VH-VL binders against q9nrl2r1430to1533. Designs and how they scored, part 138

Target 1, 104 residues: q9nrl2r1430to1533
Amino acid sequence: GGVHELSAFEQLVVELVRHDDSWPFLKLVSKIQVPDYYDIIKKPIALNIIREKVNKCEYKLASEFIDDIELMFSNCFEYNPRNTSEAKAGTRLQAFFHIQAQKL
Short names: E, the ipSAE of ESMFold2; O, the ipSAE of OpenDDE; V2, 0.75 times the mean of E and O plus 0.25 times the DockQ between their complexes.

## First folded at step 11 (VH-VL)

Design F3 (framework fv_nezutatug; at its last look DockQ between E and O 0.81; V2 from the best seeds 0.74)
Fold by ESMFold2-Fast, scan of step 11:
Structure F3 (fold): chain C 104 residues (1-104), chain A 123 residues (1-123), chain B 107 residues (1-107)
Amino acid sequence: as target 1 above (104 residues)
Amino acid sequence: QVQLQESGPGLVKPSQTLSLTCTVSGYSISSGYYWHWIRQHPGKGLEWIGSIHRSGDTDYNPSLKSLVTISADTSKNQFSLKLSSVTAADTAVYYCARTDYYWGSHRYGMDVWGQGTTVTVSS
Amino acid sequence: DIQMTQSPSSVSASVGDRVTITCKASQSILSYVAWYQQKPGKAPEPLIYDASSLESGVPSRFSGSGSGTDFTLTISSLQPEDFATYYCQQFYSTPYTFGQGTKLEIK
């Protein structure tokens, strides 16, 4: 039982998960709840998938990690009209991410 | 027990600015997810005016956007509504309400409401 | 804007009746619907959030159902205190619009 040193990517993902606007991004969108999502979004992603990739050391460059987070937000804004609860949460969480990502 | 209480003038003259305050007790406004203003014209249904997120971001009903400002004062545990250039059509009961915070979820509803304050716009 | 249409606009019922009120959205709003009860001269009281979840302290005779565009509020075995106006509201997109209300009156 030692203390694990968290990677910068893991620390950032944990901060995103803890944010009050993370709720649209925690898991992949349900096809049952949103039947047309996967007709529109061709590269689905969510924080649980990104966190798994971090834990498996699949990101070789900071830019690859940033690209996956930005893809997640891009998918949100592509599917969800501007005035939806999801789009508003995504806008605030993306702004938070941009501030935190300056550390990378 | 969480309680919300509206306060402000009961009578406002046309063209003036209506200012209402919602005082929150038993709960910190910085802990809520969204705080809302709703109104109800005499004998009519409910109309959403706007909301403020815990971050300070605001959303307004587009029919009122140029006239409405919602703000929060965490030091006083209050949030407020300003409606400029009022007319007789703004005569209504005004309510404040909370959308609760729950991690990992947006609880779709307003779970606590103030008792309402009656505003009459008349010369 | 998303329009919420309630039916019926008014209904007369007797104590012990089963009452259903319907709310239709002009487009899909997932399950992002809340229901409120309002008595004359009083603030609305929350009944249901997220289409089917009962608010704390609300009697079990109230239930909600539906997803997408069609939502229903049901009151099993109507009680005297249930005579009121009922409103649905969507939380999918701003402005967060209400239905026009359904007045439940004593028969």
Scores: ipSAE 0.717, ipTM 0.897, lowest interface PAE 1.2, mean pLDDT 92
Fold by OpenDDE, look of step 12:
Structure F3 (fold): chain C 104 residues (1-104), chain A 123 residues (1-123), chain B 107 residues (1-107)
Amino acid sequence: as target 1 above (104 residues)
Amino acid sequence: QVQLQESGPGLVKPSQTLSLTCTVSGYSISSGYYWHWIRQHPGKGLEWIGSIHRSGDTDYNPSLKSLVTISADTSKNQFSLKLSSVTAADTAVYYCARTDYYWGSHRYGMDVWGQGTTVTVSS
Amino acid sequence: DIQMTQSPSSVSASVGDRVTITCKASQSILSYVAWYQQKPGKAPEPLIYDASSLESGVPSRFSGSGSGTDFTLTISSLQPEDFATYYCQQFYSTPYTFGQGTKLEIK
């Protein structure tokens, strides 16, 4: 097949997904595993959702894309104490994101 | 095959600093998710000392009386443990271990351990 | 800190027996649990990760189950080489904590 260049958003999502600290963010939190999650988090989001939005060209501005990514992290830190594995992963992934986002 | 090996003095005097090194072979420490130090006091259970993430972030057990410092040297494929101001309570077998990451599946466990090294704190 | 209460502290069993060891977390830790086997004078060896995933090379008679607060390690048919001390561990939050251990002895 042909080689297609990914958009900046697509590339960044790919990099985020491939990051070792992406595991808390790959898909929406399971209500079965975390029954109270959706009582606390009112705007749930995950990388698979963001990726879908990118693929559907729903982001017209970089700020919109960034807002969703930041929402993803804010949800993590709102629900998870700092010493949790998810929060730690989120902290590292967010730092990575902030660096990569400068390229947008 | 991934192997971990602890090394360092087996005898440390009280108030001194315990220094251990974990040498990793068959695998780059920069590829590991977490690198851990665990200890086991004679006849007791396992106690997590601390960990270092591949990014350099460290976590330490706040219950330890000694000051803990964990560092990594990618050039030597090693990571180290330092416990300052040790006491007899720090006498134990010390293990280093790895937590790895597989894409799409985070391994919640220490899948590779060193054989352990005995450290005795005594005057 | 999250406490991992392991039970029983010791158990006597015979070859061929079904053995169950339980670990209860002081709070929900999802599936962030590992199990280890340790023989005298040896380092712990991994058995289970992520509560129910069998480590490579571990016999299929070992299995892990549970989520939230209650976790179980099961040996379906005890073999002579299985007599050892077993530990659970949580990776939900630091400090990472272990159960106090279960010593599996020959009856």
Scores: ipSAE 0.856, ipTM 0.931, lowest interface PAE 0.5, mean pLDDT 95
Fold by ESMFold2, look of step 12:
Structure F3 (fold): chain C 104 residues (1-104), chain A 123 residues (1-123), chain B 107 residues (1-107)
Amino acid sequence: as target 1 above (104 residues)
Amino acid sequence: QVQLQESGPGLVKPSQTLSLTCTVSGYSISSGYYWHWIRQHPGKGLEWIGSIHRSGDTDYNPSLKSLVTISADTSKNQFSLKLSSVTAADTAVYYCARTDYYWGSHRYGMDVWGQGTTVTVSS
Amino acid sequence: DIQMTQSPSSVSASVGDRVTITCKASQSILSYVAWYQQKPGKAPEPLIYDASSLESGVPSRFSGSGSGTDFTLTISSLQPEDFATYYCQQFYSTPYTFGQGTKLEIK
């Protein structure tokens, strides 16, 4: 809602982006590089999109912000088996997110 | 300049545990993304043994999983391989290697290798 | 496990030739391929990461291409120091498997 809540969302997104395991999540998956991704993942989302939604005040509740972040991880684990480099990065970044989300 | 150096016994008896150490100089192992062990049997190709992430998480080749332990000692800037219950089939050149990371890229690959150490398993 | 199949297993070529080595993954691995050069008695040396990016200090006569399942390493004008064994490796999923190698020999 207010200025302080929007600042908290932005702070958390910045911390996620700075994390070494953010590389799979910075931008939407390329249709050219991964042609079948959008056949499998119906609600694509990435950190750049989430940050833009924060900047445009599109999140009314912290739960909506958290849901988009969790959707991002859920998409990763749905598309990628657990032994993949993407899923390993997702597992570590999600654990980091859960710790940081305590601040909300 | 980062440099990796394997050390350990050149000869190990069957059924014993092979222990190797990779000493890293010119770079902190805490800053690396992944640290790997790879081996090459005489006249054969390369086999990935396992890796340790900077967080301490490990991944092992399933064919060796119950026999392999990889660990890191940040205070000595080293990471180590233990392979239990060795046989003659474990005779190989053993390499340690690094995967580094550029923020925002998919730079997975082994960009620095040690010179290798030959291990013979024999009575 | 993802199998990486290199072809040819061996190639005989002359200095100045263009040489292409291929690597095929048993499933899509995006661009997550590295290439290495290994000379007898020495450790592998990195050449290419992410299918097409040259490692630091690698001569520009080396190039990599491909995505999905089919990848190539090309040497545009073979030099005497390029006679070696070449390996591809995938880093899409564990175990991070290598190809069986391609030995590049002097004709």
Scores: ipSAE 0.571, ipTM 0.872, lowest interface PAE 1.8, mean pLDDT 90
ESMFold2 (binder alone), look of step 12: mean pLDDT 90; pTM 0.936

Design F30 (framework fv_nezutatug)
Fold by ESMFold2-Fast, scan of step 11:
Parts: C-alpha cells; sequence; structure tokens
Structure F30 (fold): chain C 104 residues (1-104), chain A 123 residues (1-123), chain B 107 residues (1-107)
C-alpha cells in the first residue's frame, strides 16, 4: 500500500510513456482531429490521466491501476480497426504492459 | 546522413523466389520505427508490399500475404524481402523505405527511400 | 482496403502557375496522408506527411491540406523542377495504399 505501491505504479507508467508505441496513449484523443471518438468511447483515459491519479494516491489496489491501463487498451481496440497504426501500437504496448505488470 | 540501398538479382525465372536486401547506412535499423518494401510495375503506380516494425512484427499486403516474407538482421543492419512463386506480374522496380521514430509523433510517412532495383521475371 | 483516388490524372501547366492536386480516400483516414514527387527514373521523394507537414528541405511553395476523406496538394508557383508525377498515400491502415498518380506536364 501507500508510498511503496505508488512508486511501483509510477515506475511502470514511466516505462509505458518511454515505450516507442506509447504515442496513441500519451494524452486524450482530440475532438477536433477525431470528432466521433467521444460518441463511441464512454470512458476515455490516457497515460497522463493515469499518472495524475497515481500521483494523487487515487489507486488503493494494484487491480484498480491495472483496470485503468486495460481500459485504455480496450478503448483503443474498440475505436481503432485492427489494421490501424493505433491498434498495432496498442497491441505491442499491451503485451509489454502484461510482462511488466507481473511484478505488481 | 541515412541511406538505403537495395540489392538482388535483376532477372528471376517464373516460379522461383525473389530475394532482395536493403542495406541501411548512417543509421541503425533498431532505431527506426518501420521499414518498408514498395514496388512499381512498369508505367504504373506504387504498391506497398509490406513492413517490419523495429520489434520484428511484420505486416503484409493481403494480396501478397501467402507469398511474402520480410525479415531484419540487426547485426548486418539490413532487412530483406522474399517473394515466392514469382510470375511476370512481379516484374517491377522494388524500393525499400523508412518510417522514422520521433518522440511524441509517429505520423511520419516514408521519409527515406532507396534508389530502387529493377527486377524482371522472365524465362 | 482503403482506395486513394487522385484528381486529375494529368495536368498541363506553365512555370509560375498554381497547381492543385486532390486525393480522395474511400473512408475516413484522419490526417494519415503523405505526398510524394517522382521524376522519371528516380525513387519517390517525400514532400508532405500527416496531411500538411512539410518534409525537411522541401520548398515552401508545396503545401498540403485536408482531413478525413479529402486531401489536397498545392504548388503555389510552379518551377521547372516540379514537372513530375505526384502520389498521395494513406498510412492510416494496412495495407497502405497509394493514389494512381498525377502527371504534371509542361503546357
Amino acid sequence: as target 1 above (104 residues)
Amino acid sequence: QVQLQESGPGLVKPSQTLSLTCTVSGYSISSGYYWHWIRQHPGKGLEWIGSIHRSGDTDYNPSLKSLVTISADTSKNQFSLKLSSVTAADTAVYYCARTDYYWGSHRYGMDVWGQGTTVTVSS
Amino acid sequence: DIQMTQSPSSVSASVGDRVTITCKASQSISSYVAWYQQKPGKAPEPLIYDASSLESGVPSRFSGSGSGTDFTLTISSLQPEDFATYYCQQYYSTPYTFGQGTKLEIK
């Protein structure tokens, strides 16, 4: 709990941000560039929001942190067809996350 | 500066496997985001064949999927195309190209191309 | 597959002219469009990426615009070295696809 879990979550978020496939996930999707996104995706989330929640101690359990990361990937695959650059990046980043999350 | 150079046979017989290599200089293929093969039939436009991501994941044009293999050799700083069971329809100029990796943006197209190598499929 | 249709297929123009080439995607592709210039016997040279961003070293007379399905390449004041074939390409989804090309010829 507490400080120790936040250190682990923050380290993992930093690793995700630094990954070459993080680019679709760094910030919330732009309504200007993708007008229909928020009509389809009801629970938008991105790595900057997850990091903010980690810093504010909003995750009480590792499962809550993992759920938000998985929501981020789920949103990606729901909105973006399989063969898009976003979906391909999401698939690789999710696999990386699953390996790292084994430590939580 | 980065340069790409295609190499391979100029003539290939029908039903054989075409093998092409792209040698990258001035840049590590491990630092790129994607590496591509494109071809151009005589007097026609451009056709994307496939790509390899820096992780080794490949994407192929579905019209060629069963016939195409793209691989990378980081120790030689090369990536390669194998196209099996070629026919006269595979006669084309073959190009390799890079999509670069840059922090915060991966919307780059193909920013560096090789000069192209002509392949004729004929008996 | 996403089809990219260029218009016109050919255009005849004079040095100093403003030339516009359009590219239409069969479905929405956001801004994932690149434009290439190809001179006879040469490899394609990148001009524009992400619909409107100039590649390094490309003259400012070239500009790109558009989003979704309709994209435009403009040459504001045609120079002798600009006579070439121009291709648009989508890289939103695999297979990546190119337009059929627009041949820019001397009038």
Scores: ipSAE 0.458, ipTM 0.847, lowest interface PAE 2.4, mean pLDDT 90

Design F31 (framework fv_nezutatug; at its last look DockQ between E and O 0.81; V2 from the best seeds 0.00; counts 0 for: pae E 2.02 > 2)
Fold by ESMFold2-Fast, scan of step 11:
Structure F31 (fold): chain C 104 residues (1-104), chain A 123 residues (1-123), chain B 107 residues (1-107)
Amino acid sequence: as target 1 above (104 residues)
Amino acid sequence: QVQLQESGPGLVKPSQTLSLTCTVSGYSISSGYYWHWIRQHPGKGLEWIGSIHRSGDTDYNPSLKSLVTISADTSKNQFSLKLSSVTAADTAVYYCARTDYYWGSHRYGMDVWGQGTTVTVSS
Amino acid sequence: DIQMTQSPSSVSASVGDRVTITCKASQSISSYVAWYQQKPGKAPEPLIYDASSLESGVPSRFSGSGSGTDFTLTISSLQPEDFATYYCQQWYSTPYTFGQGTKLEIK
């Protein structure tokens, strides 16, 4: 992608970061606080990592950006049962993402 | 200073619907993260009834899910509880409470509570 | 449902004592625990959120600790106004369950 696509990715990531349900996703899950997380989740990712990749122009296609965001949600739902506070936040943030992704 | 105030009937007959309202003052209901209903049976501990997120999304205690509805009216700065088909077991003090929004935090807990309203279910 | 079990169910202590109340979750809940104080005839008041974070306005003699399944609330130097029942609550998953309560009597 081009400069305009990078601007759109940055705007979307900023909107996700500002959302009240972003708290599980702002940074990588702590190995100290959640020791079994990395035994279950093989491709960890978070919004700070995705934002860094956007700023370094590492996404060549919009689909690569979308795949990383969807991986983040997929990891959340794989690790966290549906009735957890984290899964509930993830469900709402993912729905918000799908609406905002129309800007891409 | 934020204040929550419960209001509703003190006495409800068995099989009727209990309706309670929580009025929020000094703070916008749309600014809070979650708003909750909690009850306490006479001489017993606390029981979580359910919650409403600022978006309108609700969560209910599974033991009460078929009987409970929580809703919010942002224009009145209120949220409400409806508990259908009440029995004597629903006699309790009912509290409303807030979980505030703190960006970047999973700050779960209820930081402001109403004074509570006593509901007696009897014929 | 996640069960929260408090111990002791009641305790009697003197002003100035260190009091510790424990709360055990039936499964791992990370740090998603809040603690509340309830005085007779009053609404519960918040003390601790996220297992160890002190609520605004709460005296520094109150502290929380723990993660996983074992949590503690400590009052470092008991005061007469601390007579109350204390409750833990888990926020890991719905339903958000409370412990049965610990009644504290100050001698």
Scores: ipSAE 0.730, ipTM 0.899, lowest interface PAE 1.1, mean pLDDT 92
Fold by OpenDDE, look of step 12:
Structure F31 (fold): chain C 104 residues (1-104), chain A 123 residues (1-123), chain B 107 residues (1-107)
Amino acid sequence: as target 1 above (104 residues)
Amino acid sequence: QVQLQESGPGLVKPSQTLSLTCTVSGYSISSGYYWHWIRQHPGKGLEWIGSIHRSGDTDYNPSLKSLVTISADTSKNQFSLKLSSVTAADTAVYYCARTDYYWGSHRYGMDVWGQGTTVTVSS
Amino acid sequence: DIQMTQSPSSVSASVGDRVTITCKASQSISSYVAWYQQKPGKAPEPLIYDASSLESGVPSRFSGSGSGTDFTLTISSLQPEDFATYYCQQWYSTPYTFGQGTKLEIK
């Protein structure tokens, strides 16, 4: 088949996933590994979920997409102290996202 | 094969600055996730000194008495450690190490180490 | 800072023995634990990452387990080359900290 260009959302998700600081965000937090996570975080989200929503064209506005990404980071910073590896990764990834999001 | 090699003066006088360089071969430091400095005082365990991320962000052990500075030089494929105002407590074997990024994994830790270099602080 | 309390400090064992080393974190650190082996005069070598994943090239007799606060390194059948000092390490948060070490000696 032909080469299809990714939508802006798709491309950005791909870039986020490929980023080396994406590891905390690739999938939902394991309740086994973090038993209290879902007691604290009420709106869990991850890049795989966001990617699925993009693929299903559930985002009609860029703001909706951005809100989910920001929620993802917000969850990370709410649960993880600043000195944690996940928070540090999140900080870097969010900075990257903010730069890329300007292209939307 | 990825190799790390520490280099620098093996003897430093008190109050001076300890300077070490880690030369990386077989792998670009710009591809690494974290680059670390660890030390081991004679007969003691391992102590993390600090790390530099590929982005340039640094983290340092706040318990160290000496001021720590870690930097990277991608053109030379090296990263360096500076400890200012050293004392006898800074006498140790100093290791540089790498943490690589593994896609889709929580893989962490220091998977490649230098052989270590002994630094003695003495007048 | 997160403290990694490693035990025992030393252990004597014979070839073929099953050896278990434990690390306890001062707080929950999920699975952010690595294990290293260090022989005299040599740099530490990685054994385990993410608490239970075996590093490449490491013999299958080594295994890691645990999550939260309690972690274990196990050598199922001790070989002559396994006599060394072992360290756990947490990378949950900075400063990254190591256990005190366990010296595995020949009985």
Scores: ipSAE 0.765, ipTM 0.908, lowest interface PAE 0.6, mean pLDDT 94
Fold by ESMFold2, look of step 12:
Structure F31 (fold): chain C 104 residues (1-104), chain A 123 residues (1-123), chain B 107 residues (1-107)
Amino acid sequence: as target 1 above (104 residues)
Amino acid sequence: QVQLQESGPGLVKPSQTLSLTCTVSGYSISSGYYWHWIRQHPGKGLEWIGSIHRSGDTDYNPSLKSLVTISADTSKNQFSLKLSSVTAADTAVYYCARTDYYWGSHRYGMDVWGQGTTVTVSS
Amino acid sequence: DIQMTQSPSSVSASVGDRVTITCKASQSISSYVAWYQQKPGKAPEPLIYDASSLESGVPSRFSGSGSGTDFTLTISSLQPEDFATYYCQQWYSTPYTFGQGTKLEIK
C-alpha cells in the first residue's frame, strides 16, 4: 500500500508501545533470562522489530503487518500459559490492537 | 503520599459473607496497575486472595474462586473484597495492596500495603 | 500452582553478619520474584522486585539475585533493624504464591 497506510501502521505501533501491557513485547525475549524460549518459538518477533520494518517500508500489504503483530501474540500464548502475567498482558494488548486495527 | 486502609467488621459468623473495603488516599485507583487482597493466617505465611486490574479484569486464587469477588468503585476511590460462606479457617489478618504502573517495566510486586485488619470467624 | 520454598526457616545472626536467604520455585519463573520484610504486628514492606531490583528507599546492604528456579536475598552487613521475617513471592502466574517465610533473629 500507499504512504497513508504506512503512516497508519506507524501510528498503530506507537499506540501499542504506549499501552500499559506492552512490556512483554517491546524487545525480543532474553535467552539468558528465558533459556528455553528459542527452543519453542521459531519465529520470534517484537514491537521494536515491527516498528523498524514499518520505517523501512518492508510491509507490501496491510495483511503482512497484521500477520506480524498477530504472530507476536501467538508466540506469547504458545510459550506462556494463560494464567501467566505475560499472557494476561498479551490478552489485553491484543484486544486493544483489534480495536485500533478497525480504524485502519 | 499514597495510603491504603482496610475497613470492615472484625467478627463474622460462620456461613456469612466477609466484606472488606480498601480506601485509597493520595492516589487514584484508576492510575494503578493492580489492586490486591492478601491474608495472613495465625502463625502462618501470606496467601494471595486475588487482584483487580485497572481495566476491571479480576484474578482469583483458584482455591477461593467460587467464593471471592473483588470490585472497584472509582468514584469513592475504593476497592472491595467479598468472601462468601466463611468458616473458622478464614480467620486471618487481611491486607490490601497496590502494584503501581511504570511504563516499560515488569515491576511486579506489592509496593504499598494497608495496615491490615484482623477478621475472626466465630460463632 | 507454583510452590516457593524458602531456606532456612529461621536463622540466628549477629549485627554485622552476612545473611543469605534462598527461595526455590517448583518450576522456572524467569525473574518474576519479589521480596518483602515483615516486622511483628506490621504489614510486609517491599524490598526487591524482578529478582534483583531494589525498591525505593531500601538500603544498599540488601541485594537479590537469581533467575529460573533459584533466588537469593542477601543482607551484606546485618543491622539491628533487619531482624524480621522475610518472604519471597512469585509473580509468574496465578495464584501469586509466597514462600513460607524466614525468621531472622538476634543470636
Scores: ipSAE 0.538, ipTM 0.868, lowest interface PAE 2.0, mean pLDDT 91
ESMFold2 (binder alone), look of step 12: mean pLDDT 89; pTM 0.927

Design F32 (framework fv_nezutatug)
Fold by ESMFold2-Fast, scan of step 11:
Structure F32 (fold): chain C 104 residues (1-104), chain A 123 residues (1-123), chain B 107 residues (1-107)
Amino acid sequence: as target 1 above (104 residues)
Amino acid sequence: QVQLQESGPGLVKPSQTLSLTCTVSGYSISSGYYWHWIRQHPGKGLEWIGSIHRSGDTDYNPSLKSLVTISADTSKNQFSLKLSSVTAADTAVYYCARTDYYWGSHRYGMDVWGQGTTVTVSS
Amino acid sequence: DIQMTQSPSSVSASVGDRVTITCKASQSISSYVAWYQQKPGKAPEPLIYDASSLESGVPSRFSGSGSGTDFTLTISSLQPEDFATYYCQQLYSTPYTFGQGTKLEIK
């Protein structure tokens, strides 16, 4: 909790959004383009939702923020087979996140 | 205007390592998303060899069984292919190609290709 | 590995004809398909990415469609410069496999 933690969350989300591997995570998956996604993934989340939660001060603990980011990656790896472009982007972005999250 | 140009020996002896370089002009290799190697055997179709992401992460065709190494040299604006223990079956035209990135979108396609370089594996 | 099967293997056509080439994936690959044109002795030229998006500079007579397992490339009014071999490719999962090619020949 605190202003410094909220500023750190804002900085980290901006860094994730700007990363070249963020493209699978910027917005919720389209039900029109991927009809079976919501049959498989029961807790959908994306960077735009996490960013909104940060802006509204909905994260009280760093662990809550980290849990939402990890849920996003977990959903990616659950839906997308290992050798897909989405899974590869998720693997690299998750590694980047783990390095940056050491600052939290 | 982005251009890719393959270079390397046109003749390689069996059991040696084939080394090819792709020189990128008019565009920084660090700004690209993926850089690929593709080959085409005489009279046959296209075969994907492998790719390197701008981070240095590589993906290889499993059929080449760890014989392939792809690397990038950002200071020279080049990326390279090494194929070890070559045989006559590796005789082909070798192409390099790019997959670009539009912000918020993966471009599922290879939008710029080199002209190709012919490699003959013979004693 | 994902198999990409093209049909027909070859087709003979005349200038002005509508030509359709089909590509079938062995499993669902969303829309992650690209199409290429290759003329004898030349490198492949990109035509379509993301199944239906036209590459820069490609004439509007070319169009792509499909999702899941079935994809088509259509040339609405064949021109003399269109006689070539056409390839589809999936970019859903590595290895990024190509179809075997369709040779478009003059009648």
Scores: ipSAE 0.406, ipTM 0.835, lowest interface PAE 2.8, mean pLDDT 90

Design F33 (framework fv_nezutatug)
Fold by ESMFold2-Fast, scan of step 11:
Structure F33 (fold): chain C 104 residues (1-104), chain A 123 residues (1-123), chain B 107 residues (1-107)
Amino acid sequence: as target 1 above (104 residues)
Amino acid sequence: QVQLQESGPGLVKPSQTLSLTCTVSGYSISSGYYWHWIRQHPGKGLEWIGSIHRSGDTDYNPSLKSLVTISADTSKNQFSLKLSSVTAADTAVYYCARTDYYWGSHRYGMDVWGQGTTVTVSS
Amino acid sequence: DIQMTQSPSSVSASVGDRVTITCKASQSISSYVAWYQQKPGKAPEPLIYDASSLESGVPSRFSGSGSGTDFTLTISSLQPEDFATYYCQQFYSTPFTFGQGTKLEIK
C-alpha cells in the first residue's frame, strides 16, 4: 500500500484501541494466565502486534490488514464461548471494525 | 459523587408488570460500560437480573426468560427494568448498579449501587 | 451456569482476628471476580474487583487473591464495622452469578 493507506490503517487501529471493548485484544494472551490458549490457537495476534506491523509498513494491501484483524476476532470466538464477557466484547468490536473498514 | 436511585411502585398485583427506574446523577449513563439490575429476596442472597451495555445491547438471566426488559433513556440519564407477569416470588429488594469503563482493563465489578427499593407482590 | 460456592456459610470471630472467606467457581473464570460487603438493611458495598484489586476507599486490611476456580477474601485484623455478609460474584460469563454469601458474626 500507499502513504494514505498506511495513515488509514493507523487511524483505524487507534480507533479500535480506544474502543471500550478493546480490552481482550490489546496484547497477546498470557500463557501464565491462560495456559491452554496456545494449544488451541495456532496463529495468535493482538492489536499491539498489528499496530507494530502498520508502523513498519508490513501491510502492502488493505486485505492483508483486514485479514490480521479478522484473525484476531476469529481466535477470540474459537477460544471463548459466546456467553463470555470476552466473546461479547469481541462481537461488538468486530461490528465496529466492519463499519470502519468500509472506508478502507 | 456518582449516585444511583431506584424508583417505582412498592406494591404490585400478581400478573401485572413491575416497572422500576434507576436515575443516575453526577455521571453520564453514556460513559458507563454496563448498567445492571440485581434483586434480593427476603432473607436470601443476591440474584443478577440483567444488564445493558452502553451501546444498548442487553443481557438477561435465562431463569427469568422473556419476562425481563431493560432499556436506557440517555436524555433523562436513566435506565429501567420491566418484569412482566409478576408473582409472589418476585417480592424482593431491587438494586441498580454500575460497571464503569477503564481503558485497557476488564474492571468487571459493580462499583456503585443504588440504595435499593422494596417491591411487594400481593393482592 | 457457573456456580459460585462460598465457604464457610457463616463464621464467628473476634475483633483483631484474621478472617478468610473462600469462593469456588464450578469452572475456570480467570480473575473475573468481585467481592461485596452487605450490612443488614443496606445495599452491597464493593470491596474488590478483578479478584485482587481494592476498590477506592476500602481499608487495606481487606485483600483478595486467586485465579481460575479458587478465590479468597481476607480481613487481616477484624474491626467492629466488618461484621456483615460477604458475597463473591463472577463476571466471566452470563448469567453473572453470586455466591450464596458468608455471614461474619461476633463471637
Scores: ipSAE 0.586, ipTM 0.879, lowest interface PAE 1.8, mean pLDDT 91

Design F34 (framework fv_nezutatug)
Fold by ESMFold2-Fast, scan of step 11:
Structure F34 (fold): chain C 104 residues (1-104), chain A 123 residues (1-123), chain B 107 residues (1-107)
Amino acid sequence: as target 1 above (104 residues)
Amino acid sequence: QVQLQESGPGLVKPSQTLSLTCTVSGYSISSGYYWHWIRQHPGKGLEWIGSIHRSGDTDYNPSLKSLVTISADTSKNQFSLKLSSVTAADTAVYYCARTDYYWGSHRYGMDVWGQGTTVTVSS
Amino acid sequence: DIQMTQSPSSVSASVGDRVTITCKASQSISSYVAWYQQKPGKAPEPLIYDASSLESGVPSRFSGSGSGTDFTLTISSLQPEDFATYYCQQFYSTPWTFGQGTKLEIK
């Protein structure tokens, strides 16, 4: 939980948000638009929630931050079959994340 | 305005490789989200061939059995289709098209199309 | 592969009529549907993206609706220039597939 780590988490979340494949991950999945999502996904998360947690200093370890990002991708691949537009966006964004996360 | 223009040979022999190029003007190919190749057989509907994402990742129609390669050349502002081992069944009008980039939303659609180029594969 | 089935395959209508074309996906595809208009000898023109969003420059008489498996394109008051074949396309999963087309014939 140092000051440098908090700056790094914020910077990484901003990079993820600005990425062209962030669109499935910017906000929580709508129950109205996707009614069965919350029947399948029990720990929903999105970039806006993760960013709020960073801003409130809720991540004490880099591993906690990485776990939430990985949960977001895991939820994507659990709900969305391979070859879907969401799964393709998730695959590319996750690869980008893994490169950036090496800095943490 | 954004324009797409297909170019390539109008006549190809069976077993040869069909090579088509889509030239993009008024817009950078690096700024689009996806760039697509679509074909239409005489008197029939539309068939998606494949696409290239702005990252260079490609997706191909599995029905074309690894015979398709799509590539992009950002220095020429072009993307290209190679279809190997063509047969008479590959006779069609070939179109290139764009899916545009919009932050925070995927616009599920192809918003700009080339005029099409007719390819005949002779027996 | 996801099949997109359009109904009807052809429709004849008069200028001023309300025309409805439907598109049914073989599985749930959320709202990942686009609609295109194609006139004889021309490239397809985009009409609708994300099932219900109108493309820029498209007349307001065109509208799209639907989610899941059932999608509709409506022309509220048919004009002579609307003679064309209409196609739906799904962007949910590759291969991205088109419907077979609906031919709109003006009576």
Scores: ipSAE 0.663, ipTM 0.891, lowest interface PAE 1.3, mean pLDDT 91

